# VHH binders against DNA-(apurinic or apyrimidinic site) endonuclease (APE1L), part 33

Target 1, 364 residues: DNA-(apurinic or apyrimidinic site) endonuclease (APE1L), of Arabidopsis thaliana (Mouse-ear cress) (q5xf07)
Amino acid sequence: MKRFFKPIEKENSPAAKKPCLSPEKRDGDGDGVEEEKNQNEPSKFMTWNANSFLLRVKNDWSQFSKFVSDFDPDVIAIQEVRMPAAGGKGKPKNHEELSDDTKVLREEKQILTRALSSPPFGNYGVWWSLADSKYAGTALLVKKCFKPRKVYFNLDKLASKHEPDGRVILAEFETFRLLNTYSPNNGWKDEENAFQRRRKWDKRIVEFLNKTSDKPLIWCGDLNVSHEEIDVSHPEFFATAKLNGYVPPNKEDCGQPGFTPSERGRFGATIKEGRLVDAYRYLHKEQEMESGFSWSGNPIGKYRGKRMRIDYFLVSEQLKDRIVSCKMHGRGIELEGFHGSDHCPVTLELSKPSSEMEQNQVSN
Below, E stands for the ipSAE of ESMFold2; O stands for the ipSAE of OpenDDE; V2 stands for 0.75 times the mean of E and O plus 0.25 times the DockQ between their complexes.

## First folded at step 16 (VHH)

Design j4 (from p2 with Y101W W103Y; framework vhh_7d4b_2; at its last look DockQ between E and O 0.04; V2 from the best seeds 0.00; counts 0 for: pae O 10.0 > 2, placed apart)
Fold by OpenDDE, look of step 16:
Structure j4 (fold): chain B 364 residues (1-364), chain A 118 residues (1-118)
Amino acid sequence: as target 1 above (364 residues)
Amino acid sequence: QVQLVESGGGVVQPGRSLRLSCAASGFTFSSYWMGWYRQAPGKQRELVAAIDSSGGSTDYADSVKGRFTISRDNSKNTMYLQMNSLKPEDTAVYYCARDYWGYRFDYWGQGTQVTVSS
């Protein structure tokens, strides 16, 4: 039985051409309201080592999304993305793009893309700096209203060069630069390569700071170093920490990676040479045992309750008077506020530039 | 004390299947991600598969994807690796590992030998 699908008649209702009333040229005296180009630059920042961004999206996304919604950062710097760069076998890698070279990687990319397209993240632009494998990597999220002028993925400002392991994103805004880094861990073993890699990294950072002194810098990320004894929960524990069966040849390289005398010394020298201010320590002169650390050790074993501050906001001295707040959002030893990572978010808030400071920079 | 004990390894022909088991003790098994690693002679240890605490999420190395399946029974404190369509390249010592923080493993078993040969 041929059920006759009756064709629904397209009623052609004639859309009445509303007459374009020619707006009369009122010769209004253009009081040039100088649109104060409210140079709307970012003032709220967050850095977070995610310890696999995909895992956080899969397991911890609701809690993290709520945190981001509540704080409402203008910029989010992510470390340890742990997603591979695009480019299959025999093809050049694109370290700015998530891989979809396999069915699984495509699915994973879709999961991340969907999560970042949803509130509150849908209003951010996303930049990736990725490794060749599920290792290291960084991301930068910037609200679309605060689009950076330029983004670089290396310390040498070479547009064509990508930092190995995706450890660098540098965003240039009108009045400042934002550097997101995941600094290499020094490691335990004098694998000739790990200590040297870190020393080389620290040297490159100093060189970068000297070359970029023309504009104020906000440097954030997991820097894999605790500067002073106040920056760890158990100074004696970390100073005497050892890998079983291994003793470093140099006393300056003894202790917990991230807390060796050599690493601490180089970090202090870097801050001094770069004229940087540790924003958290600038505001917080005393040790805060509950909320003064960005990393927490394994809840089981010798590292239970052991904590380190290794995630930073470092700002140029020129910006120090604009520091309103800098906060570690993790609390206690039960990973409260860590959102499934072994790192908690760190935030920075800067005051708006006073109109008087803009005039003095144009007159010098 | 945390203990991980692997079993189920052996010698098989290419195309055959094996099922590995890992018995866990000394910690709250259901609270941790777990994983399988393997180390072939003269090669570095590599991640084969990982599974979340609930068993609802899994991840695989590209080399074993579609052939291997990781699973767990939290009531038995046991993790499994079903290995199908085995290849000579799968020959390695397979290690059970506890995840500390998302693909960071802090405890390992003694390993079980898997040999795929004609």
Scores: ipSAE 0.007, ipTM 0.284, lowest interface PAE 10.0, mean pLDDT 86
Fold by ESMFold2, look of step 16:
Structure j4 (fold): chain B 364 residues (1-364), chain A 118 residues (1-118)
Amino acid sequence: as target 1 above (364 residues)
Amino acid sequence: QVQLVESGGGVVQPGRSLRLSCAASGFTFSSYWMGWYRQAPGKQRELVAAIDSSGGSTDYADSVKGRFTISRDNSKNTMYLQMNSLKPEDTAVYYCARDYWGYRFDYWGQGTQVTVSS
């Protein structure tokens, strides 16, 4: 009937709304062949800072839709949704639902809903983690046949509060956890506590990584940091970058946001503490100037051609031998493969789990 | 919170002019570079003009150089785009954006439609 205009449903419950990782038993053909293909676990992932997702849907959706059709990801992690959360006028905020509080917001929600109800996206469940305004925000799209056991919107599953600015979606699958984050940008100076906000965020990530879990982690998103000199196109340019001549008082905070010594040092420590593998760098030991970066500066001005890798897949060491590919899909300095954003999609492909790993995860 | 509101779009014949305005609020406008983007359906987003925080330095895409002029009035928290000698190829939604010194845009307006046709 009116199926083209249905709101995107939250798919938190495994019982009623979405297929679980172990789909409802159906009779029919294909039993033996389908069992040889492990379809109960996602293996193809994509992360993309869409800057902003609404604009991409309005103006660039055909390009991105074709990319998604061709790659056929099981999970799509989006950052910079930039849509406000529902709630207001005496209702509590609902950070998991797009606002329709005004005529404009209702129209924008409908634009997003229609796009995500259309091929190739119609077979994905969607989760939103939204800010109070058109700022930040994340989304997670998961093929309905791979419904996660639970989805959280903070770094502590027992916390009573949604993560500020909608920067976190944590999806717990039967055999692994997936964390989609949009790390706060460090900024050029400690205006509005920007440096302290980034340090607090980095600390909270380390605290999350140190909590006990029996499942490996896939952590993706825009992490707003380039780890090493190989991760930027012009190390000297970024290391000496200044906002209109401003010099922070601490030498470790000098340089491009995302490439300061302090951020890089904390990122390295975070990866070590979490026993994580940087999937792209694990596969690509040498710099690739054509396609080794996920972000590109403005095409006009001093940042033309200046590029950084700030979007990642970091995976638990237990998954290291399963990394098949990790790719930055942007090329060159003319924004080819960026689909209208200043970030390009980044993809991860994992091999199917070993028989022992698959059995152990199923037996949990 | 940061808000950028564009106005001044419309339908005009080729060769005519339009002036776009961007009203800014929720931040210290005079501390930020600003820019104008445009996008037609099915085309790549294009940054067409950028202006530094004081208005002393500007830059333009080759496709609009000599025809478009970006300016700002920091006392009114407003940025402008004067678009002269408009061509059908200028047809697009035009967006006002806040810029980190040419680094990246972190806030965008809702856009205003400009249509150049007979």
Scores: ipSAE 0.073, ipTM 0.582, lowest interface PAE 6.2, mean pLDDT 83
ESMFold2 (binder alone), look of step 16: mean pLDDT 86; pTM 0.868

Design j5 (from p2 with S53Y Y100T; framework vhh_7d4b_2; at its last look DockQ between E and O 0.05; V2 from the best seeds 0.00; counts 0 for: pae O 7.4 > 2, placed apart)
Fold by OpenDDE, look of step 16:
Structure j5 (fold): chain B 364 residues (1-364), chain A 118 residues (1-118)
Amino acid sequence: as target 1 above (364 residues)
Amino acid sequence: QVQLVESGGGVVQPGRSLRLSCAASGFTFSSYWMGWYRQAPGKQRELVAAIDYSGGSTDYADSVKGRFTISRDNSKNTMYLQMNSLKPEDTAVYYCARDTYGWRFDYWGQGTQVTVSS
């Protein structure tokens, strides 16, 4: 018995053409309200080493999303994305795009894309600087209303060049530049050229700073160095830290990676030469044991309770008077506020430029 | 004293499978991330796979993704690496490693040799 499914006739209800009332040309005297081009530039910033962005999306995304919603940053700088660049076997790599070269990588890309398309992240543009493998990598999220003029993925400002391991994103805005970096870790051993790699990196940073002095800079990220003794929870522990069975040939290279005399010295020289201000230390002159560190060691073993400040906002001296707040959002030794990472978010808030400062920059 | 002892290595033909084991002692096994590294002759040691405390999260090198599976049994203080569809390029000494925090491995086993040859 062939049950004849009668086609339900779609009644074509005629959509009444609402008449386009021609707005009468009121000849109002256009007092040129000079639309104060409210130069709407970013003023709230966040940096966070995610220690695998995919893992954070999978395991810790609700807490992180809430944090982002509550703080409402204009810019989010991410380090240690740990996703591979697009480009299959025998093809050139695209370090600005997540790989989908395998079924698994495609699925992972979809997970990240879905997460970043959802609130609160849906209002951000996303830039990737990726390694060839699940290693290092950085991301920059900028609210769509604050679109950068230019974005580079190297310290040389070359559009065709990509920094190895995806360690650099440089965004140029109208009145300032924002640099996101994941600085290479110095390592314990001079093996694999780790010490040389870091020294070369520090030199390249200084060269970059000297070339970019024409515009104020906000430099943020995991810089893998604690500058002073107050920037670590246990100075003696970190100064005397050793890898079992290895002694560095130079005393200046002894201690915890990120806290060797050589690394600290180079970092201090870089800040001085670049005329940079450590925004956190500028506001916080004393050691804060509960919230003064951006990295926390493993909750178990010799590194329990051991903490370091290695994530920074460095700003040009020209911007120092605009610093409203700089905070590390991790607390204590139990990874509170770390959102599943061994790093906590660090935030910077700048005041709006005073109208008087805009006039002085146009006159010089 | 922290000890990591690898086993299960050997010589296999391409396309075959091996299962590596790592027996851990001298520490609270379930409190650490663990990982497998490998080192081929004349190459640097590279991360192959990592696993979190409970085995709920895993990560892999691109070269082994979809072929290798890392797992752990905390009741036995043992980590495993199932290696399927082995290739000549997988020939290396495989090392078990303990992660202190943030993908920073501090202890290593002696390694087990894996050779993939026709």
Scores: ipSAE 0.016, ipTM 0.302, lowest interface PAE 7.4, mean pLDDT 86
Fold by ESMFold2, look of step 16:
Structure j5 (fold): chain B 364 residues (1-364), chain A 118 residues (1-118)
Amino acid sequence: as target 1 above (364 residues)
Amino acid sequence: QVQLVESGGGVVQPGRSLRLSCAASGFTFSSYWMGWYRQAPGKQRELVAAIDYSGGSTDYADSVKGRFTISRDNSKNTMYLQMNSLKPEDTAVYYCARDTYGWRFDYWGQGTQVTVSS
């Protein structure tokens, strides 16, 4: 019967989708020729503190690569790259390029470059924001068809400024902004002004959020703070944690870094002032002990089973009705789904822009 | 700058012993917990041993209990891992790590290779 003719689905099935292209401008001049489908901007995002990106590429890459292939993100935000910036002695520093100043660093750069030029990563552009040593640092991977209009490496949107330790990548797309940050850890003591450093960082974030912009924000990354008791596995444990019995002089600075009253209060104020929605918590109102945390303590010793949510997608309030999903991909207390890091990947999926935005676009 | 340098790795036969050393500089060594972790290709990182700032408290992964001993000499800014009765599954790169009181290891060395095979 059916052997006499081909099924139309097989013969006329949609071929592989056309590769993503840069979003076209509404005026159509110089930026686009024809109207494109609703798929012309990023809608699938991932953030991951890799807690050394180099180590993950060397030792855990098949796991992460499979996860990326399955989710197929448009944007990947990485924290804790832990690779030094280019420009050793005798050359200007370049915080946007991996160092190859020694034979070892050249080999490590080659390892990263080969991994990122291979499937599934070959169709991504990569931006690095690096420290002067194997410390901190961030990266942003964006499918080449979604090239951002501008990329900054600081909160002031200055072309020549670079945040210390490579903690900031700000990518501006046609209709939204994406901020990838690795917030400084508060520390246990105010030695070397650690508490002041964190307060100043939090203040600079608020200043950024208060700047006028007509584009909504997606702010992601390791923000090094758990907002409320629901965001930690053991609230009393974290609230009373001490470094070797040390008690800070101010009660508001007591407890686990990332769960002190001062940090939590400032984070709440930041979310309110920025008119931001915590995408995960917006969708998940009850604590989920199996999968509701993005960071896990060491599996041996005092912190076994102690977990925190410190990796976020915070989105402008005007995007809240577009949130389709926000998921933590780690589970349990044995680091399943962490792909070798002490943080798991977090994903955000947004619905496509409104039909009003699409209908307002003028095609060539 | 914080620096951790591992040494003492090598190739040994099953049942033999190795001692790893971690030389620390750039911070007050005696104020920090320290640990050893290991990672083989295709495996997740495993935290094998941890030691408190004074050396008075230690903990071990189940996979190494009774075979490995962590210790430290604060006067020499050095941590050690005595690895007895080595097995092929102990084959990995071993990293020295500084720990912020069990919260997370925040600095690692470059690692030293340990290979256990006939």
Scores: ipSAE 0.085, ipTM 0.587, lowest interface PAE 6.2, mean pLDDT 83
ESMFold2 (binder alone), look of step 16: mean pLDDT 86; pTM 0.867

Design j6 (from p2 with W33Y Y100W; framework vhh_7d4b_2; at its last fold request DockQ between E and O 0.02; V2 from the best seeds 0.00; counts 0 for: pae E 3.5 > 2, grease 25.1 > 24.2, placed apart)
Fold by ESMFold2, look of step 16:
Structure j6 (fold): chain B 364 residues (1-364), chain A 118 residues (1-118)
Amino acid sequence: as target 1 above (364 residues)
Amino acid sequence: QVQLVESGGGVVQPGRSLRLSCAASGFTFSSYYMGWYRQAPGKQRELVAAIDSSGGSTDYADSVKGRFTISRDNSKNTMYLQMNSLKPEDTAVYYCARDWYGWRFDYWGQGTQVTVSS
């Protein structure tokens, strides 16, 4: 696989915001007749916790549709789809398909299907990883001209296995993997093993990173943790937050879910172990009060103005010289750019690698 | 399974009152903060009122302060919104929502229509 990525030469002109071609012979053939594939892999990515994707389609779709049309992403990673998987009475579960087992679910599935069949989304293939109820779940939309070689729904890279609650989609492309995750929230107390569940998840992520270091990774999603004090608007507020005065037994579990010492420490260790770069923070070393956060608290009450960065693009070290931009698209404390969610979209753009096929033909 | 069901909407003249109810099931209601949102067609949703788990602390959007009162009865798993001095701009679908301990909303009802018109 390619190593030591180089900066890409001049990329697409801004005036060429056209959908990709459908070049099947260029992508999948490769049998004795080599085809040039210089721009066959995604380079523009978006992640968004939609909380819930259905509600955004029903109530907030015009804003989001315009944003997608303007940015023209190659890949859209969604968290909190909040639609149940197919497989009701007498049928095995199918975590990759939306349920239509009731009149309400059929109507909701139709709403999603119509929206995703309409511009700008009609040019995307869609993968779902769904829970058993209106809870969690993820989706991955990839422009049809960039079809991944393989898609898994688990951290073990096993066919037919699905992570609980649909929290994982892993797409393998020619030169990199893309991981879309919705990390479990730590919770305020260890009720129903919430803290243990988060620790197990974090451990499984580290195990995945160790087993898959053979290929560059782009890991995105709602990771439900703010790494450092610069990643929250009010560090003391979040560090000392309590649920109605409740104090967890272990002091490392105290504070706002997503900003406890234990979570932050494990996240830092995970980034180091995986040799990952936090793309946003790599480019933006100072706190940006207007646009430096991906999640915002309720507009009224004690969380007004309280904001966290918990949605990320983490990329393998060897990709860091290709990072062109990484942006939080929400602004201020009135949810501008959030499109009805409590999270805003986050985008990543990578430069194109140099064409090795073109260079090799001339040099050979 | 978490379920939130709004009721009490209707058509009223300006200056009149309505009381909305939200019946909750499938979770320990008394452990959660709750809120009321509203949304008119084509408009951005607006959080209008929020209440903590005991009912001891409430908060309101400026557009409804002094006119709306949020309350809850934990023995009935029900939240209420008393809406006084209604104005045409209060016309919207009203949704109750579960607030995960004041941190974020995680479940929503299907809504009840309120129309303020002569």
Scores: ipSAE 0.210, ipTM 0.667, lowest interface PAE 4.9, mean pLDDT 84
Fold by OpenDDE, fold request of step 20:
Structure j6 (fold): chain B 364 residues (1-364), chain A 118 residues (1-118)
Amino acid sequence: as target 1 above (364 residues)
Amino acid sequence: QVQLVESGGGVVQPGRSLRLSCAASGFTFSSYYMGWYRQAPGKQRELVAAIDSSGGSTDYADSVKGRFTISRDNSKNTMYLQMNSLKPEDTAVYYCARDWYGWRFDYWGQGTQVTVSS
């Protein structure tokens, strides 16, 4: 017996489109336009050394995408992109563009482009600072609603200049600058002029900070230095670390790259001279063994459990009161939260500028 | 509560063997790296041997390499140190330890005395 259940025609009552009463343009006074302008700057930031961005896209993208979706950063700073700049044999290189000079590189570019065009990344603008080979390099992703006023790819703020190895992206917003850097590793031996390279880099950073004091700075990235003993999991291990028994001639250059007395001293001086605040250490006064480090050594061998904080958010002192949170998202010693890298993401959240703080900066 | 209890220590002549045991309780033993430390009189505590959570990977101090063997039975929550060809220099209090953060140990036993003397 075929039960004839008559489909009850749900009468779709036409929901009366309430007329959007065009709010009368009250000619309200000019003070309201300035408050709306300040609401349109980034306040959530992420930095991450990807240790090959292509590998992360290929192998770890789902996990990373989920992380980005959950945190919803306004800005994503990437280090160690490890993609070559465009420019074939005999052509000028464009260090702001991914290479497509070979079939393989074209395919790789397509993979990256597709990944970055998909959610949650599709609403970001992307800037590249690339090396000549699959080495170093940085990227900056900024939500399209927060478009920077200017972007530079060097510390000198020259549009025509590109930092070697793609180690710098500088974005200028209305009220602050964002600097993404991948600092050169100090290395183990001076024979490769690695120590000198790092010293020159640190000097250039200080010069940059002195020249750019007119606007607050957010400086982030893999800075390849742990500042204090609290910033490493095993201070004695790192202080006495040697590559194949090699001992540098200068005691100040002894130890793990990133934790030599010379590097630490220069970093401390840089922070002081630049009037910068380490956002993480500002909020976290004690060592956190579970999540207090941004780099983790290989889970197998002598570096198992050896961890360093070498990825930073440094902010100008003027921004310190706006620091809401700064977190390292790696945990433990098994690369949990590292998304396939040996670095974990570090995040910064800033509060909105209070209307009162803007008045005091204009008067000084 | 995390507990580590060492046993098997004693007095032996040079060239003899001892087997130490460490009984673990109060935590998921199979999830942790473990190690043996020793402290000789007037010396600092030193790592003797370490073992991963599965028992598949081990590490030894150079002074004991080839003579000592660290092992574990996760079903019994027990770690072992087989000490062969003992030397007077091996005289120490031996401690069982739990590795928390890659050779940073958070819990220790009370220790067991090993004395190697003629």
Scores: ipSAE 0.025, ipTM 0.464, lowest interface PAE 3.5, mean pLDDT 88
ESMFold2 (binder alone), look of step 16: mean pLDDT 85; pTM 0.862
OpenDDE, look of step 16: ipSAE 0.021; ipTM 0.453
ESMFold2, fold request of step 20: ipSAE 0.201, 0.011, 0.073; ipTM 0.587, 0.447, 0.566
ESMFold2 (binder alone), fold request of step 20: mean pLDDT 85, 85, 85; pTM 0.861, 0.862, 0.857
OpenDDE, fold request of step 20: ipSAE 0.013, 0.017; ipTM 0.321, 0.398

